Miniprotein binders against q6w4x9r395to579. Designs and how they scored, part 118

Target 1, 185 residues: q6w4x9r395to579
Amino acid sequence: GHCSLEGGSFVTTFDARPYRFHGTCTYILLQSPQLPEDGALMAVYDKSGVSHSETSLVAVVYLSRQDKIVISQDEVVTNNGEAKWLPYKTRNITVFRQTSTHLQMATSFGLELVVQLRPIFQAYVTVGPQFRGQTRGLCGNFNGDTTDDFTTSMGIAEGTASLFVDSWRAGNCPAALERETDPCS
Below, E stands for the ipSAE of ESMFold2; O stands for the ipSAE of OpenDDE; V2 stands for 0.75 times the mean of E and O plus 0.25 times the DockQ between their complexes.

## First folded at step 10 (miniprotein)

Design sb1 (at its last look DockQ between E and O 0.01; V2 from the best seeds 0.00; counts 0 for: pae O 14.3 > 1.5, pTM O .691 < .8, placed apart)
Fold by OpenDDE base, look of step 10:
Formats: structure tokens, sequence, C-alpha cells
Structure sb1 (fold): chain B 185 residues (1-185), chain A 91 residues (1-91)
């Protein structure tokens, strides 16, 4: 399954359903029992302009009980608040520079992340077949049915993206943005 | 050497994409599998591990995009392959 965050406000789910939203919060992209240590992949969005419709992805976060890996638009990679040089390897996660403009996070548990740094900060999430029907978040449920991708965190299927996206906000938005957008945090 | 293997792998990936465009997904998959083998061999022969991994990942994405019938994703991943290849060529 492939999920993409592109163009600042566009998302394509694992089931290939495209949608758009505007928000300035941290959102859960992917949560699954297949991720070890209660792992989750999150996206941090912030204002890129003056209007509410001017929003963009500014960081991607992988959070587990053991790691908090942040890849920011400023090309700073941190784990648990400490800056890390690339390539950086933990027990089951490796972050390395794929190209001059792309970073990659590879894992031993079937999650892959490619982050395009320039000219637009974008992210591409890939999960293995073992994740089928076992994912939740903005990337959908990976069950081959696009009609139920907008399932909220409470398990309710929504017809529009706004309520769906809002249900996947992670914690206090202002506080989360400050913490996750600061590469030194 | 490893560079030659890498080049051959790229050619196979290109051919796989073309096969997919023709609707021949079985051939595309076969070609990609062969490309993966060459990439792995190149890695064993000392090609930069990060670049090999990047190429492998990109190829995997192409394969999955083909299997899913997602032309948009195929285009994106193809572009990634080009970028990775450029990084190799400039070294």
Amino acid sequence: as target 1 above (185 residues)
Amino acid sequence: GSEELFERAKELIDRAIEAARRGDFEEAKRLLDEAFKLIEEAARRGLDEELIEALRYAAKLVREAIEAGNPKLIRVVKWLLVVVWWEVDRR
C-alpha cells in the first residue's frame, strides 16, 4: 500500500483515494498493530501563508515507545529530541539520504518512508501486505475499498474529508506544532 | 562490475515500466524481479549501500504501483528512479 502527502494539502490513501484538506495540526497518518512498540506515523502541518487554505506539510514523525524520529523540512533529523547525523540507525529503523533532495526511513517491520525535501516538502508512505485491513489514520484502512477510507478514529465512516481528518488530530495542535516543527526540540 | 550491474538493472526497470504501460503486468513484474537480483549483486560487489537501497526501494514502489494499477504513482516513482540514477552518475 502506498500513501502520499503531496502539494501541501493533498493526500492519496493506501487504497488510492485522493482527497484534500487544510489543517495546521499534527495528524496520525498510520497506526497499526503491525507497528512495533505502539508505533505510529504522523504528519505535521503548518501555515504556509496568511489564509487558512495556505497550509503545508512541515515534518513527518515516527513515534513509538522507544523512538520519536522527526524529519523536518529543514533537513534536520532528530530522535527523542537529539539531532542525528545520517545515516542514522536504530535497532529496527534506518534513516539515510536517498538523494540530495530525498530522505528515506527504512524499517525492519514493513514500513517505508520517503521524504522529498525540495522544492516541496512531500512524503510517501509504503506498507507491506501484512498491513492490509489493519491500518488507520489519514492514509486509510488499506482494505481495497475506497468508500470507507474516511473512517474516523472512533470507527465512523464520514462522507467528507474534514471531519475525517479532524478526528485524527494528535493531541493539542498548537503545542504539537511547536514541539515538532522545532528541529532543536 | 557493480556499476554495470546497476546500469542493467535500470534498463530492466525501464522496460518493466514500458511493459506496464502496455498492460503486460506479468512481464513487468518479471523484469522488476530480475532488476532486484542485479541490484543485490551490485550491492555485494561494493556499490554504495545507500544508493542501492534507494534504487531497490524505488523499484519496489514501481512494482506495487503496477500491481495496484496506479499510473500516477508509477510516474512519481519513475521520477524518483531518475533522481537516484542521477546521483549515481555524478559520482
Scores: ipSAE 0.000, ipTM 0.169, lowest interface PAE 14.3, mean pLDDT 83
Fold by ESMFold2, look of step 10:
Structure sb1 (fold): chain B 185 residues (1-185), chain A 91 residues (1-91)
Amino acid sequence: as target 1 above (185 residues)
Amino acid sequence: GSEELFERAKELIDRAIEAARRGDFEEAKRLLDEAFKLIEEAARRGLDEELIEALRYAAKLVREAIEAGNPKLIRVVKWLLVVVWWEVDRR
């Protein structure tokens, strides 16, 4: 399955449902029992400075009980707050420069993250088939059905992206309640 | 109780990294020293070991970022504190 975080605000779920939101928070992108050590993937969004309501991806965080790996738009890679030179390896994870503009985090547990650093900070999440039906967060539930991809952290299917995204906040942040969604979705 | 000390220490740690982001390292160090005192008092009062571990981890992140004086690491630590508090809350 493939999930993408593109431009300043666009997301496409594992079930290919596109949506857009405007918020300045850390959000749960992916949770799954397939991720070891209570693992999760998070996305950090901040104001882009392009317009008053626009936001963009500024960092991606992989966390578990052991690791807290941050890949940021300023091209810094850290684990547990310490800057790391690439390639960087743990037992299950390797982070390396794929190209002059892309970093890759490869894992032994079926998660792959590709981060485009330039010209725009973007992220592409790939999960193996063992994740089917077992994901939660902004990337959706990966069950082949787009109608319930906007399932909140409380298990409620919502009709709007902003309420869905707001439910996946990891912290006290402004709500993503503006109605500047793509007309097609 | 000891859980009130957790919230006070958490607030001090969050304020310390914000002071460091502004370049006020004197204030950041003062807030962090106060946080370490509350963490040790909370430990003496029997606050859950996992909560104490989270506070110590968070305080260590902030201390190391302040000592490095690197604005990029300070921003990373601010994002990491959100993650740490989220992990605590899901327990």
Scores: ipSAE 0.754, ipTM 0.884, lowest interface PAE 0.8, mean pLDDT 87
ESMFold2 (binder alone), look of step 10: mean pLDDT 83; pTM 0.821

Design sb10 (at its last look DockQ between E and O 0.02; V2 from the best seeds 0.00; counts 0 for: pae E 9.0 > 1.5, pTM E .703 < .8, placed apart)
Fold by OpenDDE base, look of step 10:
Structure sb10 (fold): chain B 185 residues (1-185), chain A 91 residues (1-91)
Amino acid sequence: as target 1 above (185 residues)
Amino acid sequence: GSEELFERALELIARAIEAARRGDFEEAKRLLDEAFELIEEAARRGLDEELIEALRYAAKLVREAIEAGNPKLIRVVKWLLVVVAWEVDRR
């Protein structure tokens, strides 16, 4: 499964459902029992301009009981608040420079993250087949059905992205905005 | 008006996709360049900012697909559909 966060506010789920939202919070991208140590992948969005529509991804965070790895738009990588030089390796996670503009977080448990630093901060999440039907968050549930990707953290299927996205907030932040309609819904 | 420019831009993007599908990346690039010009003109003429951003993104995806040799075209098509649906809903 491939999930992408592109263009500042565009998301494509593991099931290839595209949607857009504007929010300035930290959101859960991926939770799964397949992630060890209660692991979760999160995305941090912030204002990039003066209007409500000017929002962008500014960091990606992998959080577990052991690690809090942050990859930020300024190319700083931290674990548990401490800056790390690349390549950086933990027990089952490696963060390294893939190209001059791309960082990669590789894992031993079937999660891969590629972060494009320039010109736009973007993220690409790949999970192995063992994750099928066992994912939740903004990247969807990876079950091959796009119509149920907007399932909230409470297990309710929403028709619009805003309520769906808001349900996956990791903190107390303003409500997300969304205008795009899924033509397949 | 800006709406006409929007429709023309979408058409060019779609044609660029088809060109890329055929392996004619040079034609695709030309079409995309023109699309970007129309998008910017539409912006100047007051087309909705979010819609402009969506168009820019769609066009950018096509560009990236061309540069990468085709793997992202399906996603581009999906985003075009989203943009079209959005425009329809706004009318």
Scores: ipSAE 0.022, ipTM 0.400, lowest interface PAE 4.5, mean pLDDT 87
Fold by ESMFold2, look of step 10:
Structure sb10 (fold): chain B 185 residues (1-185), chain A 91 residues (1-91)
Amino acid sequence: as target 1 above (185 residues)
Amino acid sequence: GSEELFERALELIARAIEAARRGDFEEAKRLLDEAFELIEEAARRGLDEELIEALRYAAKLVREAIEAGNPKLIRVVKWLLVVVAWEVDRR
């Protein structure tokens, strides 16, 4: 199964359903019981132009109880906040420079992430067949049915990408976080 | 209460990151020191230990990024704070 995050916030799900959205938040890209230690893959989007409707991918994050790996458009790879020289290997995860413009995160649990750093920061997610029907998030549910790929975090199938994407926000956005503590002061 | 201290500490850490991104490393250090004090006060008041550890971890990451002088890492840490806060909230 293949999911892609391209250009101006274009996404293609594991079931090949394309969509676009505009947002400046961190979103859950992939959750699955096939990912060890409550693992999740997240995508971070930010403003990419002068218009609020122009947004692009700026980082991809793999989060589990063991690892907090951030791959950013600044070519910095961290685990738990410490910058890592590539190739970087844990027990189950290897991050390495595939080419001068691409990084790869390979895992022993069937997840592969390829990140294009230049000219535009893009991400390509590949999961093995064991993930079929066991995924949720922006990459869809991988069940072969595109009509329910826009299933929200509450389990509701939506007809529009915007409601679907908004339901997969992970925590507060950086701007929303600053307002959460005292939005009216 | 303790939840207010948690939110204030997160705000201070976020402000420290913004100051560091502007190159104001002295301001960033002062804000971060204040955040550490709030974290320890929250711990004394019995804020959940998992929340305290998340705050300590986030503040530590920012301090290490500032001390290393790595501008790219400083920018990345902002997004990591959001992820860490989300992980704590889903527990």
Scores: ipSAE 0.006, ipTM 0.371, lowest interface PAE 9.0, mean pLDDT 75
ESMFold2 (binder alone), look of step 10: mean pLDDT 73; pTM 0.687

Design sb11 (at its last look DockQ between E and O 0.01; V2 from the best seeds 0.00; counts 0 for: pae O 9.5 > 1.5, pTM O .664 < .8, placed apart)
Fold by ESMFold2, look of step 10:
Structure sb11 (fold): chain B 185 residues (1-185), chain A 91 residues (1-91)
Amino acid sequence: as target 1 above (185 residues)
Amino acid sequence: GSEELFERAKELIDRAIEAARRGDFEEAKRLLDEAFKLIEEAARRGLDEELIDALRYAAKLVREAIEAGNPKLIRVVKWLLVVVWWDVDRR
């Protein structure tokens, strides 16, 4: 399965459903029981244009009980807040420079992340077949059916990308007031 | 009870990293020192060990970012705090 986060805040799910959103927050990209030690993949979006409704990907975060790996738009790679030289390897994860413009995070548990650093910060998520029907988040549920890819964190299928994306915001976001709505188009 | 101390410590940690992002390192250190005191008080009052561990981890991240003084690492820690709080809440 393939999920992409491309310029202009475009997303394509594991079931190939495309959508666009504009928000300034951290979002749950992928959750699955197939990720060891309560693993999750998250995406950070921030303002990128002249209008407040233009946003873009600025970082990708992989977390588990062992690791909190951040790959940032500023080309900084950290684990648990400590900057790391590439190639960087743990027991289950290797992060390395694939090309002058791309980084790759390869894992032993069927998750692969490729990050384009330039000219635009983009991310490409690949998961093995064991993830079928076992995913949640902005990348959808990977069940072969695009009609329920907009399933919220509460398990409700929505017809609108903005409601779906809003439900996957992680906790308290720095740019939000109590009553401020998610800035989506 | 002790959950109020958790929320107060969390707020101080979040404010500390925001002060550091603005370049106000004196305020960031002051807020962080207060947070460490609340964390230890919460531990003495029997706040759940997982919550105490999360607070200590978050405070350590902020302290190290302030000491490094690197704006790129400070931005990373700001994003990591959101992740840490989410991780605690989902458990």
Scores: ipSAE 0.748, ipTM 0.883, lowest interface PAE 0.9, mean pLDDT 86
Fold by OpenDDE base, look of step 10:
Structure sb11 (fold): chain B 185 residues (1-185), chain A 91 residues (1-91)
Amino acid sequence: as target 1 above (185 residues)
Amino acid sequence: GSEELFERAKELIDRAIEAARRGDFEEAKRLLDEAFKLIEEAARRGLDEELIDALRYAAKLVREAIEAGNPKLIRVVKWLLVVVWWDVDRR
């Protein structure tokens, strides 16, 4: 399963359902019992301009009982608040530079993360087949059905992305907006 | 080679999107069908499978958007295509 966060406000779920949103919060991308130590992958969005439609991904966070790994748009990698040099390895997670513009977080438990640093901060999440039907968050439920990807944290299927996204907030933030974005603008 | 086929497919998809914008959905569909053939051929010739899959998905979504008359989805997919193509160009 492949989930992508691209263009600042676009998401494609594991089931390949595309949607967009504008929010300035931390959102849960991926939760699963397949992630050890209550692990979760999260995305941090912030304002990139003055309007509500000017939002972008600014960091990706992997949070577990053992680690809090943050990969930020300024190319700083931290674990539990401490800056780490690459390649960095801790137990079953390795963060390293893949290319001049890409960082990768590799794991031993079937989660892979590739972060594109430039020109747009983007993230690509890959999970193994063992995750099928066992994922939740903005990346969807990975069950091959796109129609139920907008399942909220409470297990309710929503018809709009905004309500779906809001349910996966990891803090007190403004409500997400579902506003049209011209990719050519 | 496979890269050339990929680029041709890209062009066809772009043209399909433009056709759809003009309301010429029949032409858009024709162009997409041709693009799919090139994508499949590129895959057979050893182009990166992940990129091929991404392109295939994007093309499919464009088709669905066209058929449903949903310009919002078309724009989303168009942007995704741009990102994918940029990644390909860097390799």
Scores: ipSAE 0.007, ipTM 0.197, lowest interface PAE 9.5, mean pLDDT 82
ESMFold2 (binder alone), look of step 10: mean pLDDT 83; pTM 0.824

Design sb12 (at its last look DockQ between E and O 0.02; V2 from the best seeds 0.00; counts 0 for: pae O 8.8 > 1.5, pTM O .686 < .8, placed apart)
Fold by OpenDDE base, look of step 10:
Structure sb12 (fold): chain B 185 residues (1-185), chain A 91 residues (1-91)
Amino acid sequence: as target 1 above (185 residues)
Amino acid sequence: GSEELFERAKELIDRAIEAARRGDFEEAKRLLDEAFKLIEEAAREGLDEELIEALRYAAKLVRYAIEAGNPKFIRVVAWLLVVVWWEVDRR
């Protein structure tokens, strides 16, 4: 399964359903029992301009009971608040530079993350087949059905992206909007 | 060569630090960004990738510290740059 966060406000789910939203919060991208130690992948969005449609991805966070790995748009990688040199390796996670413009987080449990640093901060999530039908969050449920990807954290299918996205907020923040994206954002 | 590029980057980093000390954070940031480009080029030219990565990362931390307005952290990171530089120089 491949999930992508592109263009500042566009998401393509594991089931290849595309949608867009504008929000300035931290959202759960991927939650699954297949992730060890209550692991979850999150995305941090912030304002990138003056209008509500000018939002962008600014960081990706992997959070578990053991680690809080943050990859920011500034190319700073931290774990539990401490800056780490690359390549950085934990028990089952490795963060390293893939190319001059890409960082990669590799894991031993079937999760891969590639972060494009420039010109636009973007993220690409790959999960193994063992994750089929067992994922939740903005990346969808990975069951081969695009029509139910907008399933909220409460298990309710939503018709709009904004309500779906809002259900996966990891904090108290403003509601997401579903508007046209400024091509300059 | 890569060594020359690295030396030039070092000079820019030093200048960035001085700019920051003067409170000219915009100039410091500009200089660091330029240094990053040289470091990246140096990496392509064959410098030790691990050292290049360390320098790049340290420079990013300096920039982060500057943006955060934390002089103490700037000093700490600057010292790290010196250490990394020393490692390169002795090779």
Scores: ipSAE 0.012, ipTM 0.272, lowest interface PAE 8.8, mean pLDDT 84
Fold by ESMFold2, look of step 10:
Structure sb12 (fold): chain B 185 residues (1-185), chain A 91 residues (1-91)
Amino acid sequence: as target 1 above (185 residues)
Amino acid sequence: GSEELFERAKELIDRAIEAARRGDFEEAKRLLDEAFKLIEEAAREGLDEELIEALRYAAKLVRYAIEAGNPKFIRVVAWLLVVVWWEVDRR
């Protein structure tokens, strides 16, 4: 399965359902029992400098009980709050520079992340077939049916992207941060 | 008690990243140094290991953000702290 986060806050789910949203927060991109140690992949969106309503991906984050990997737009890679030189390897995760413009996080558990650093910060998520029907988040449920890809964190299938996306916020995004990135509060 | 030490350390970390966001790195460093001391006190007082790990992770992220001095990464860390505290409350 393939999920993409592209410029202009465009998302395409594992079931190939495209949508767009505008928001500033951290969102759960992928949760699955197939990810070890309660792992989750998350995406951070913030205000871009071009349009007041325009938002863009600024970081991709993998969090588990063991790993806390941050890959940021400014090319910073950290694990557990410490900067890492690439290539960086743990027991089951390797982060390396695929090209001058792309980083890759490869894993032994069927998750692959490719991050385009330039000219636009974008992310491409690939999961193996063992994830079929076992994913949650902005990348959808990977069940082969686009009609329920907008399933919220409470298990409700929505017809609109906005309600779906808002349900996958990781926490109560603080008004001060939202107000700074939203030109109108 | 150790839970009050958690909330005090969390507040110091939150204030440190906020100071860094407005460019007051001297204040940010001062608050963070105090936070690290309080985290170690909380560990000695028997605060739960998962809460200590969350505090240490948050403090380390803020420390690196201050050292790097990059406004973009500082904002990323500010968003990540929200996630860290949310995970603590949710679990």
Scores: ipSAE 0.697, ipTM 0.868, lowest interface PAE 1.2, mean pLDDT 86
ESMFold2 (binder alone), look of step 10: mean pLDDT 85; pTM 0.843

Design sb13 (at its last look DockQ between E and O 0.01; V2 from the best seeds 0.00; counts 0 for: pae O 10.9 > 1.5, placed apart)
Fold by ESMFold2, look of step 10:
Structure sb13 (fold): chain B 185 residues (1-185), chain A 91 residues (1-91)
Amino acid sequence: as target 1 above (185 residues)
Amino acid sequence: GSEELFERAKELIARAIAAARRGDFEEAKRLLDEAFELIEEAAREGLDEELIEALRYAAKLVREAIEAGNPKLIRVVKWLLVVVWWEVDRR
């Protein structure tokens, strides 16, 4: 399965459902029982202009009880807050420079992350077939049905991307619909 | 109670990283010193060990980023604090 996070805050789910959102938060991309040690993949979005509609991916985070790997737009790779030289290896994870503009995180548990650093910070998530029907988050549920890919953190299928995305916020940040887009008086 | 100490320590850590992002490292260090004192008080008051571990980890992340003086690491730590609190809440 393939999920992509591309410029303009566009996402394509594991079931090939495209959507766009406008938010400045940390979001849960992927949770699954297939990820060891309570693992999860998160995406950090921030403002890229003066309008709320100008948001972009600034970091991807893989976390578990053992690791908190951040790959940032600033071309820094850290684990647990400490900068790492590449290639960087743990027991189950290897992060390496794939090309001059791309980094790859490969794992033994069927998750692969490719990050384009330049010209635009983008991320591509690949999961093995063992993840089919076993995923939650912004990348969808990977069940072969695009109609329920907007399933919220409460298990409710929504018809709008904004409600779906807001349900996957990882912290206390404003909902996208609640932010002002116009200057104050 | 110990839960109030937990929230106060979290706030001090958040203020410390915010000060560091502004370049006010003296204020950031002062806030962190206060946070470490509060974390130890919370531990003496019997705050859950899992929460104490999270507070110590978060404070350590901020301290190390400040000591490195690298704006890129300070940004990473700001994002990591969100992740740390999310992880604690889901447990």
Scores: ipSAE 0.757, ipTM 0.886, lowest interface PAE 0.8, mean pLDDT 86
Fold by OpenDDE base, look of step 10:
Structure sb13 (fold): chain B 185 residues (1-185), chain A 91 residues (1-91)
Amino acid sequence: as target 1 above (185 residues)
Amino acid sequence: GSEELFERAKELIARAIAAARRGDFEEAKRLLDEAFELIEEAAREGLDEELIEALRYAAKLVREAIEAGNPKLIRVVKWLLVVVWWEVDRR
């Protein structure tokens, strides 16, 4: 399964359903029992301009009982608040520079993350087949059905992206918004 | 009605994208041509102007991407689909 966060506000789920939102919060991208130590992948969005539609991904966070790995747009990688030099390796996670513009987080448990640093901060999440039907969050449920990807944290299918996204907030933040966006911008 | 035409047009655009992704550009073009016809028909049937514009824009960009041999076609297609989904959700 491949989930992508692109263009600042665009998301494509594991089931290949595309949607967009404008929010300035931390959201759960991926939760799964397949992630060890209660692991979760999260995305941090912030305001990138003056309007409510000017939002962008600014960091990706992997959080577990053991680690809090943050990859930020300024190329700073931290674990549990401490800056780490690359390549950085824990027990089952390795963060390294893939290219001049891409960082990669590789794991031993079937999760891969590629972060594009420039020109736009973007993220690409890959999970193994063992994750099928066992994922939740903004990346969807990876069950091959796009129609139920907007399932909230409470297990309710929503018709709009905003309500879906809001249900996966990791903190108290303003409600997500939807606006028309030129895909070529 | 106009809503049915909208859904059909959207489906044709999606199918065109799928064809293009498979490298079947001729089929993609045919599907897009048909989509444009349905879009205009939907407009005549009184479909919301914003929806019409969204479909026109999506179809146009897909066509242009194909014709230009855009190496980022896949990404463009994804974003186009997002626009279409957004319009649907707004209804």
Scores: ipSAE 0.006, ipTM 0.177, lowest interface PAE 10.9, mean pLDDT 86
ESMFold2 (binder alone), look of step 10: mean pLDDT 78; pTM 0.760

Design sb14 (at its last look DockQ between E and O 0.01; V2 from the best seeds 0.00; counts 0 for: pae O 14.5 > 1.5, pTM O .697 < .8, placed apart)
Fold by OpenDDE base, look of step 10:
Structure sb14 (fold): chain B 185 residues (1-185), chain A 91 residues (1-91)
Amino acid sequence: as target 1 above (185 residues)
Amino acid sequence: GSEELFERAKELIDRAIEAARRGDFEEAKRLLDEAFKLIEEAARRGLDEELIEALRWAAKLVREAIEAGNPKLIRIVKWLLVVVWWEVDRR
């Protein structure tokens, strides 16, 4: 399964459902029992301009009982608040520079993260087949059905992206705004 | 085929960006709208859906940049388009 965060406000779920939102919060991208130590992948969004529609991804966070790995747009990588030199390796996670513009977080448990640093901070999440039907968050549920990707943290299917996204907030933040995904509109 | 439609769409997007650079935002929008139609048609004809969606997102960003009159954003989005094109061409 491949989930992407692109263009500052666009998301494509593991089931390949595209949607857009504008928010300035930390959101859960991926939760799964397949992630060890209660692991979760999160995305941090912030304002990139003056208007409500000017939002962008500014960091990706992997949080578990053991680690809090932050990859930020300024190319600083931290774990539990401490800056780390690349390549950085923990028990089951390795963060390294893939290219001049890309960082990669590789894991031993079937999660891969590629972060594009420039010119737009973007993230690409890949999970193994063992994650099928066992994922939650903004990246969806990875069950091959796009129609139920907007399932909230409470297990309720929503018709709009905004309510779906808001349900996956990791903190107290303003409500997300939704925009149409139809490029012809 | 779908590949041909995609290439035509790419050309239109490039032209749209150039129009925007000239300050002709109306023309830019027109060109983008036409490009979108071609992309959708290409998708219906069997292009990889994920790549098509990426193109849609990129194009949408371009449109927003054009509407905002932000040349810097236009440049950034143009680069994004190039990356997407490269991915499409590799498949």
Scores: ipSAE 0.000, ipTM 0.176, lowest interface PAE 14.5, mean pLDDT 83
Fold by ESMFold2, look of step 10:
Structure sb14 (fold): chain B 185 residues (1-185), chain A 91 residues (1-91)
Amino acid sequence: as target 1 above (185 residues)
Amino acid sequence: GSEELFERAKELIDRAIEAARRGDFEEAKRLLDEAFKLIEEAARRGLDEELIEALRWAAKLVREAIEAGNPKLIRIVKWLLVVVWWEVDRR
C-alpha cells in the first residue's frame, strides 16, 4: 500500500483516494497494530505564507515506546531529540540518504518512509500487505474501498476532507487558541 | 495533588522550550530548573511512574537543546514535545 503527502498539502490514501487540506497542526498519518511498541507515524504541517491555504509539510515523525524519530524539512534527523548522522541504525529501523534529494527510513516491520527534501518537502509511505485493513489515520484504512477512507478518529465516515483531517489532530494546536483570543485581550 | 504537579511541570517545560526558541536561554534555564524540582516532588508524592518518566525525558530533551544552543534542534524538540504529550494523553 502507498500513501503520499505532496506539494500544497495534497494526500493520496493507501486506497488511492486523493484529497487536499489546509491545517497547522500535527496529524496522525498511520496507526496500526502491525507497528511494534505502539508505533505511529505522524505529519507536521505549518503555515508557508500569509493565508490559511498556504500550509505545507515540515516534518514527519515516527514514534513508539522505543523511538521518537523526527525527519524535518531542515534535513536534520533526530531520535529522542538527539541529532543523528546518517546512516542511522537501530535494531529494526535504518535511516539513510537514498539520493542527494531523498532520505529513506526502512524498517523490519513492513513500514517504509521516503522523504523528498528538495525541491519541495514531501513524504511517501509504503506498507506491506500485512497492514491491509489494519490502518487508521490520514492515510486511510487500507481496505480497498475509497468510500470510507474519510473515517474519523471517532469512527464516523465524513464527506469532507477537512472534518476527517481535523479528527486526526494529535493534541491541541497553539495557533488555534490564539485565533480565538479576543483582540482586546 | 500529584496530578496537579504533573500539569504544572508540563507547563514549565513547554514554556522553557518556547523561551529557548525566542533565544531567551536564561529564562529557559530558570523555567527548566523549576520544572525539575516539581518533577521530583511529584515523584515523592507517588505520581504514576510512566508520567514521571515522560516528564523527566521531556525536561532532559529541553535541557540538551538549550545546552547545544542549536536553533534547528530546539525547533525539533518543540515538535517532539507535542508528540510526547499526545502519547501521554492517548494512554
Scores: ipSAE 0.177, ipTM 0.565, lowest interface PAE 4.7, mean pLDDT 80
ESMFold2 (binder alone), look of step 10: mean pLDDT 82; pTM 0.808

